# Ledger of designs, part 41: VHH binders against TBC1 domain family member whacked (wkd)

Target 1, 363 residues: TBC1 domain family member whacked (wkd), of Drosophila melanogaster (Fruit fly) (q9vgl8)
Amino acid sequence: MATAPRSLDTISLCSTVSSCPDRNGFYGGFQRTDKPKEPLSKAQIIAREKKWLYMIDNWSIYMSKNYKKIRDRCRKGIPKSVRPKAWFYLSGAYLLKKKNPNVYNELLEKPGNPTTIEEIKKDKHRQFPFHEMFLDEQKVGQIELFNVLKAYSIYNPKVGFCQAQAPIAAFLLMHLPAEDAFWVFVSVCDVYLQDYFIPGLEVIQNDAGILEGLLKKTCPPVYRHLQKHKVEPLLYMTDWFLCAMTRTLPWETLLRVWDCFLAEGIRVIFKVALVIIGASLSRHKVRKTCTGLCETLAVLRSPEEHIVEEEFIINNMMRLNLRVEDFQIEHTRQKARRAKQKAQQEAESSGSGNGHRRNMPTL
Below, E stands for the ipSAE of ESMFold2; O stands for the ipSAE of ESMFold2 at other seeds; V2 stands for 0.75 times the mean of E and O plus 0.25 times the DockQ between their complexes.

## First folded at step 21 (VHH)

Design j6 (from f2 with S31D S99T; framework vhh_7pa5_2; at its last fold request DockQ between E and O 0.95; V2 from the best seeds 0.71)
Fold by ESMFold2 at other seeds, look of step 21:
Structure j6 (fold): chain B 363 residues (1-363), chain A 121 residues (1-121)
Amino acid sequence: as target 1 above (363 residues)
Amino acid sequence: QVQLVESGGGMVQPGGSLRLSCAASGFTFSDYYMHWVRRAPGKGPEWVSTISDSGGWTSYADSVEGRFTISRDNAKNTLYLQMNSLKPEDTALYYCAKTDYEGWMGDFDYWGQGTQVTVSS
């Protein structure tokens, strides 16, 4: 999503770049970690792996008769060895691939829209530049990233290519072979984030309003602070939602959030957002120092490290028992609000050129 | 200086009810979200329920939803948990808890001695 200056791209980051990758493949950047992971015992890891492999071997039964078990096991965290296959099944990509056995290869052979191809070429080198898969243009990761994004743009020409999709595709390629990653990517873009990437980005605007309404309900002091300083949700949440947190969270937290996201859908992104907003601003001493819009945004964009740690995010999002009804109420409110705005915009364009003045009756 | 004192525990049969209370002092009770946390024998702490500062928003763990009701009386600085349809797996030491946050999130750094709830036939 950001274009780095050429002078920044040339500058060596010696103090932030290591000679060897971390356990996740990062040589540097904010998602690299040298902190040890507090492990389960070897016996617990093996037991969880066996349970997951058994569920995957019996997937249709679990999906139809015991979905709560799948959800609960995702919330505990998917073992690293099983996670790629679990994501492939959770997303429904395994069915998409079975139903479309040659489609990915056929899409790769098509030329694609030339304008879209140029947009993809400009953006692919910016994805995870410190990760071993994406270090340069000759690495297989950048080649596969181009292929997945090109194939998708042909597969769904209504969307084509949105730059926010690139970090999602790159993230999936770190876990899955290219064709499998493509079908997970299709599922995420077309089902989980349905209509997010349609030009105009209307759905993200509605979801920004839903987030604000949920914040008002769950943490009114923070909501009031944001209202006081005119901090509208799109100013801080757009990248979080469009990129599904892939550019926002530390790596281990991101993996755990995606374990939940692929099981439970977009409401997980809402809950993670509410934890970040709430924990960043729910202490009065912090709000006291946030005397305006810029100071408040800075806190939201640079949350304290402990707020985005794996266990903090997971434990605190589970305290948000936001029911489907809560989202439906807010969705209805936002749909009505957007309809009113659309009617006003149509009236404005009809009267364009003759009136910039407003005469509002006194309420 | 923060003090939380739980009471109301006891022994009940499966299907029974209990009402827990928590007396709070040493802070402005009405500014803070309050929580119930429980610790079953041989297990770590488990979040049970949260209530907002006004009492207008509540949240429950899946395991207790529909059976437990959290409430508060800000004039009396008291938190309550009404527990209905109790099951043997509800057997635990129940704690009233508070975080440093003026919201629903945070680590439970402030909690009392707990009150024992035992559900057995």
Scores: ipSAE 0.674, ipTM 0.892, lowest interface PAE 1.4, mean pLDDT 87
Fold by ESMFold2, look of step 23:
Structure j6 (fold): chain B 363 residues (1-363), chain A 121 residues (1-121)
Amino acid sequence: as target 1 above (363 residues)
Amino acid sequence: QVQLVESGGGMVQPGGSLRLSCAASGFTFSDYYMHWVRRAPGKGPEWVSTISDSGGWTSYADSVEGRFTISRDNAKNTLYLQMNSLKPEDTALYYCAKTDYEGWMGDFDYWGQGTQVTVSS
């Protein structure tokens, strides 16, 4: 089905290309960096790796008895060497793969829907076009991306293929072998982003309303500015949510956000969105220069570099201690508002006779 | 010039209570979200709580939720932290803090001198 409604592939992708890849495999684009990573000491990294390997060896116990420790360690960042295995366990893909032996290979043998196959072929080349894994059609990464997306479309024909899924699948293939990436992808699409990719995209519309309500609660001046200029959430948040930030964040921030996302679910995407919206527009001097819809939307689509740096995002999202109940309250409010809107639309579409009259009793 | 002066710290036994105050000057207090941050011995700073400019929205770290209450009096330019059911883990130097944003986000560029809270049996 459809990809994010706005394109992010403008002039910034055309401005920088290098003859060699960065430490993450990028030859260019906004996710490439030549800046050194400011690492923990070698001793600290080894200690964290040991803690993670121990947790993975005792996963069921930690999930059932000490989930807070898993969450807190994800928030500190998962060591690079352990991250693929940690994501495999955090997502529950380990259990999916164990319970479904040979299913991925069986799906690969099936032909798939011809229309869906053509949509996948058109879209897969656009994913991370400056990354070494996806540079060309004959690269193994392009073949694996096609296979994962095709297998998923057969696995869940209710969804089939939505263009927003391609960057998620490509992102996972950068970290995991194809079959493992497939099962993490299934978990993300069917559990973490449940029903996001169903045709009609109704769930993302509901979540847009929840985001707006949370913004009103946490940062009213920014909420009022967006209302004043008719900046509806779907205009800026659709790409962020449907693609799980994979097209939005600098690479190191994206990895940290996904460490949290796989532990805590969609709440993390909401919190990251609130940090971006709030930090971009919470200064009065910025709002004064945003005199209309286009100016306001431009600020949200091109956030300042420091706002999307990993420590800024992680530290500031922690100040939003939004619990599941807070989201359920807003979900209920948005369902009530939508039900009222639907009832009003149905009443306005109903007419009777040639003349004006009142048909409804009042009591 | 921004000034933040914390007070109200002291020694208490586990389960006890303390009320911290922060006197603010050098800026329009009612325009800014305010924060409490703490630093335990040998540790880096840890965010504790945030309150909106009007006081209508608050947020707490998981470790203190339900036990601590942040509040403010904009007429007196004063921020408060009521700390109940104190634990030894709450032992720290407590700071009142501010960012340059009109929201809950930003770097804590402005800090007071802190007030010591010690919880021991």
Scores: ipSAE 0.685, ipTM 0.897, lowest interface PAE 1.4, mean pLDDT 87
ESMFold2, look of step 21: ipSAE 0.662; ipTM 0.888
ESMFold2 (binder alone), look of step 21: mean pLDDT 83; pTM 0.835
ESMFold2 (binder alone), look of step 23: mean pLDDT 83; pTM 0.841
ESMFold2 at other seeds, look of step 23: ipSAE 0.578; ipTM 0.861
ESMFold2, look of step 24: ipSAE 0.611; ipTM 0.864
ESMFold2 (binder alone), look of step 24: mean pLDDT 83; pTM 0.837
ESMFold2 at other seeds, look of step 24: ipSAE 0.586; ipTM 0.860
ESMFold2, fold request of step 25: ipSAE 0.579, 0.642, 0.640; ipTM 0.862, 0.878, 0.880
ESMFold2 (binder alone), fold request of step 25: mean pLDDT 83, 83, 82; pTM 0.837, 0.840, 0.837
ESMFold2 at other seeds, fold request of step 25: ipSAE 0.602, 0.612, 0.428; ipTM 0.861, 0.869, 0.797

## First folded at step 23 (VHH; framework vhh_7pa5_2)

Design k1 (from j6 with M105F; at its last look DockQ between E and O 0.97; V2 from the best seeds 0.00; counts 0 for: pae E 3.0 > 2)
Fold by ESMFold2, look of step 23:
Structure k1 (fold): chain B 363 residues (1-363), chain A 121 residues (1-121)
Amino acid sequence: as target 1 above (363 residues)
Amino acid sequence: QVQLVESGGGMVQPGGSLRLSCAASGFTFSDYYMHWVRRAPGKGPEWVSTISDSGGWTSYADSVEGRFTISRDNAKNTLYLQMNSLKPEDTALYYCAKTDYEGWFGDFDYWGQGTQVTVSS
């Protein structure tokens, strides 16, 4: 799915390319913004930075005794200056790096699987092509992206390389030194998105069912519309989940969502998805224009700008107080459904095994 | 014109209870999710609770879950908030709110004048 355009990517690629980068380093694309950001005062920013630095200096205490404070401060948004360090600690990467003091360097020296290496080389220059770090293959961003992806493919050969991982690794390299980015990447791929990238992609299929069940519970009219037009979640949510929104959201929204994601895990991705799906299709006027699968899918792939804005996403996902238990219940329901479907399919193939043949093609 | 009128606020001691009401008019009440939002002195608005159009789904902020119960009567176009085990930090002006969406999301562009809840010893 590295080559397939997404609705947000397509819209941004139709935009002009500037001669100067924006405040986030983008020359073009949908993640570039020329809109001013309404800032907190310098005093407010400094106060928040001090609170974060104090919390990082006392990290094990906060993680063990006052995790709610960490979560709440993530939800407010991590100040730009401390965000890389905060992500390093939130992900647990600092412990991974301490446990493995020379492992990244050793992995870089290994040759890797030749087929995997060629796939990484083909994919690395597609990541954030309008961002100053990734403009061409000689830029440090593309060199380090290759290194991180190669190192990971050797580190976890069960996965190897999945194209959806490239935007995640590239995104992390925009914030962190290469080795630190590698360990955050390992944590995200192996813990936060556990088993997402194993060939066969079975976990994302299960999560598609969970998303559908949560939509049915929280916004039935939108669920019914999707059912009516046979719009299955995998048609629109696969990139959202596998890439952890890195190819889906405007930049400032993406940063805020990741502040929450690293604190609260995959349920943040579910909540963001539910806001996008619900807000895009909740108005009758919009549903009336979506007379079929293609029209409905187009709306989900190109959400209105206000729906994906920073404050809209963050504020609305907070109204979904979906607990871990809610996800566990739905996970169990989806597992039972698949087991029943498998048993039914096996019974049908066994019961129909007489193999009778006619002159006409069989049904 | 959308009109939301809150009532039922007052002064209570910690541990007390209050029941807020919101009379709605100027729109088809049963089509919309409804919300309670509060504003404590010196603070910005804080989302408290949401209820679906039918009343079949509810959601609460962590700070009030287990103590507050949102409900609605679509025949009377009325939204309710039962508040139990009240704490001083629940002191705020409470607003009934709606968005333009048929869902939990959207900006709270429509709200009433609010009803004051004061929890003090």
Scores: ipSAE 0.425, ipTM 0.790, lowest interface PAE 3.0, mean pLDDT 86
Fold by ESMFold2 at other seeds, look of step 23:
Structure k1 (fold): chain B 363 residues (1-363), chain A 121 residues (1-121)
Amino acid sequence: as target 1 above (363 residues)
Amino acid sequence: QVQLVESGGGMVQPGGSLRLSCAASGFTFSDYYMHWVRRAPGKGPEWVSTISDSGGWTSYADSVEGRFTISRDNAKNTLYLQMNSLKPEDTALYYCAKTDYEGWFGDFDYWGQGTQVTVSS
């Protein structure tokens, strides 16, 4: 009975006119689509919805005893009708909310840091500007976005506010009520992307090195091209990782990637990045047109449409079966690199710190 | 013209082993990542394994990890799949495949006629 026809199919038909939003709420921008999604049969959709609802009703058991089934069902794609609740459970936000009654409302009552509040006000207007929820200041989406970001800045003052957090919070508000979105946002920022938003970019720099090492291992010709043209990973991957792809992928691909990301963590972002980098630059003819840093970055920042399509990304990231050990090996290499840099710094400081300075006489 | 010819399939009992071969011609074999793909009765294609151009990197589907070993001989333009501890679920038509990409990604636009593997008592 709860499987009544979705209003989004009606919205998609309306979006064939220039002023109507698409089935996902977009009036324009690269994440808008005018094409109907090619669906599974009605029987298949209903069967998947029933399996997900049963799994959610028995969540603790599945997480402890049958995680592989959760993961595999996420990889197939979460049915639209259950996706918001599935994300709430996958992220652990359900437990966070239960253990912290009234905390979100208490945070909203606090005044907040005035400088941080001003930064949030500036950034909220830029999030998904073609989406119906965020068109202007009077829309509920911008009001709730401000509230979620303000509440987080008070909740975790060591981070405060980072501009990259705004698109994540806005994205979650498209799917969840504000308090639920807040707790998913806390989980994403503090667990999935742990320490990414602390000033100094130390953690993202380490992950950039891991990404580069994985690229060298899995697709050496592309790695060599990037090395040749001095294309350092932070030049192209920072937005991808800090915003969890929310500003990078077409909408349907983004939803599928998040289905996997909330189940499997940051390794999904690494795999998606490797597919984009590799597929964009793996053909010799493409590398020939990328004669320098600027041309290479342009390709990576504007990937060809077919590379970021839903099935291309999902199917190809699964061929990259990176184990936890693969990430540990690359982490160890980055730790060794930092130790070598520390030893060099200490050797240079010993020479310069204890150096004797002599004034030469002049004639 | 790209040609891929699989061989080595057959009937085997659960727990048994088979070694598949794929003879490649019509392209520079050593420049491309190579793949094994299978199609079980009534199912769509399922990626099984990938090997890099040099053979230095391999990747396996979860369903076959630890039981199957992909390898290649670039001097003979030949791809191999050693299948151990076979299960009835491994029953499928096995294809050697390549893409147009120099990497693990892309659509499998080139594949052979396949070789049948049947695992039953």
Scores: ipSAE 0.498, ipTM 0.823, lowest interface PAE 2.5, mean pLDDT 85
ESMFold2 (binder alone), look of step 23: mean pLDDT 83; pTM 0.839

Design k2 (from j6 with M105I; at its last look DockQ between E and O 0.77; V2 from the best seeds 0.00; counts 0 for: pae O 3.9 > 2)
Fold by ESMFold2, look of step 23:
Structure k2 (fold): chain B 363 residues (1-363), chain A 121 residues (1-121)
Amino acid sequence: as target 1 above (363 residues)
Amino acid sequence: QVQLVESGGGMVQPGGSLRLSCAASGFTFSDYYMHWVRRAPGKGPEWVSTISDSGGWTSYADSVEGRFTISRDNAKNTLYLQMNSLKPEDTALYYCAKTDYEGWIGDFDYWGQGTQVTVSS
């Protein structure tokens, strides 16, 4: 009845396994659901599909002259039948593929870095293990996952391979053919999550600071609780951001969040994170039971089921009308802070004309 | 018992202004974020605005940003919505709302009967 604990790197395995897949292809795990999904009438579904197909047929016009309409329709949710094509267009992958017709196949023919290949092989088998596409090592999904990750590591050797990329690539392969999925993956890694996967992970550290600043402003009691127990953002948000929620959310919520994410970018991930943090810890009785770091992290890593339901997440994130300027102000603040820290460290390393190396402290 | 009573609605011409009030009782008003929600004829509820417990943080729906101002007086247990440059599409029942959560989060489990705002020429 209780949800299983979730780790940053692992899908929960305490859920039952069925002999038949659900409507999304899952035999088990926390992303499986047996509840029906018919929220709209057949007439409403057909009308929305027609609007989406028309918009896709006129994509450049909508992107240049009526982007707000695209955004608003994404926020309502993309009909299942058109979602793969909509994602392909939203990401700009259709242009990338058209301009690069043989590049994916050329990358597949290259040997790749042997160390990187070994890391990919170790990680690919863990992606969505209860989904029909990835059920065992010899399924087409596992082969395609290896190919997409290998091709990307050669395509962008500055990044190579980061373990957090595997769930994103696997998620895209559930919706798109391999080459199409590759180009959406390139767009997500290089544009939406720009520089997130460069070794050292410096950009995610800056975004952790931005998240903390936004939390302090929007929900000070929760911020103070986290400060009191020394719960730094990287302890809970790293997997959420690097994997773009693919290992965090129930399936239907994940699809809705990605509909928004591909339209509006990384600020959607920030808003979803703030909803999870706020809903998990904004009641005083919950904070009372969280007497330390471990108890607080457990709550954040295993949010209550109702908090991660699609309408709860979507409705609550819309209350955070955080503009691009709000993020740019905080981004500038974080860059200034790091520049000051570097200048201070450089001044201190060269600044003492009278100092010997410091003696070890005496006991 | 939680009680929220909205007032200040009425009929106004496009471009006009109205100020809505919400009298709150049955809970510690100053501990909670407060919200305005509206329901246009034939439509579902639409979130309009949120204000923090101290009043130091506010958030607005895109459709009202720059035209509406949410405020509160914790000494009087009263929430306000100043509505300027009103448009026909602002016509709705306006509700004051509260959740069980601290912060902007939660389902609107508590709201009043609403006050009607009608914008027509």
Scores: ipSAE 0.358, ipTM 0.763, lowest interface PAE 3.6, mean pLDDT 85
Fold by ESMFold2 at other seeds, look of step 23:
Structure k2 (fold): chain B 363 residues (1-363), chain A 121 residues (1-121)
Amino acid sequence: as target 1 above (363 residues)
Amino acid sequence: QVQLVESGGGMVQPGGSLRLSCAASGFTFSDYYMHWVRRAPGKGPEWVSTISDSGGWTSYADSVEGRFTISRDNAKNTLYLQMNSLKPEDTALYYCAKTDYEGWIGDFDYWGQGTQVTVSS
């Protein structure tokens, strides 16, 4: 059971399929790169690796007394050799696994919801179709992807399976053994992206409002342009947030963003989004060519290459310097606005349903 | 052409204060966010602070937060950096920088000549 690689274009479709994988395992697609990595000396790499291994060996002390050091080292980029272990610790998955011995294997032995299982089977072949781990059904990556997604759907049946989770799980399996990847996945879905995947998707709608409020404050000309052309945030940000940028960014940028994301949380996704939106539409000459909804969305969905480069993204998100308080203010505003919206919707339903009484449980 | 001219640098003792200025010309100053960037001896550029086109929004590097204040006078096309409680670590060549991005933070696309700040003795 072999499925041909499929195009996965949320930014641009920039490549053909090659006979050999790149250094990251890609045979094609926009995440493949033949560009050289900026070299550090062998001594510099070893020094950074030693610092990370020491920090991991003293993790609870660093988390409690020197979190700034952890954050700063994540912002510099985690060396490739230690990144899987660093992500395992940053996410708190090491504690989850320690507290739940054998739980992953027990979940794999359970049958699962048949409808959910069929949805997972339909979707798993579409994840990173140009990556060596996922080229066909014979690859261990496809088998492990099914297992992780099935185990999660049983672990958190309130969510079950959301298609946006598949690229996250696949991405983690490229870096970690299956059980470790499962616990990082649980942490990402249940803590970092808490309640994002509950049916109805109300949390992502609230976060779309927060993003819009932050954009209004930080880049008013772009905000006004989006309002003028009726470009609602959910039209461009949904995939970015639900998939944690895994389908959006070039590979090297994605790794760097995740180094920060696992340390600092969802605020990183907001900041990356604001950089993409601001850099893409802040120039008047660009807005002038965006005469409507479609042209504006095209720009946001296919950012210029320099905008999504590693250093541009990391440096600009740091310069935004948005604090927890800035997010809290917008969260409170959006919560109040949604409560008002629900009250108006209930008033309209009551007025429209004259003589109709809705029986709701009160116990 | 874009021109940025920094001034106000000098030598000061730890705990002292200094005020930097940057005279801007060759563009509509009030349309652009502006930055201060510094370069310590033997190190690469370090972002210090950013101010929005209107001056209503500011951002600071952690190392200078609470000690430095960025401001601008759009009528005079001038950017300022008030530096208080100076430390030896603040010793650097300080640059005024402009982005290509109208109304957004952006990169350091244009730089001045810099003004030296030395905190010693």
Scores: ipSAE 0.299, ipTM 0.725, lowest interface PAE 3.9, mean pLDDT 86
ESMFold2 (binder alone), look of step 23: mean pLDDT 83; pTM 0.842

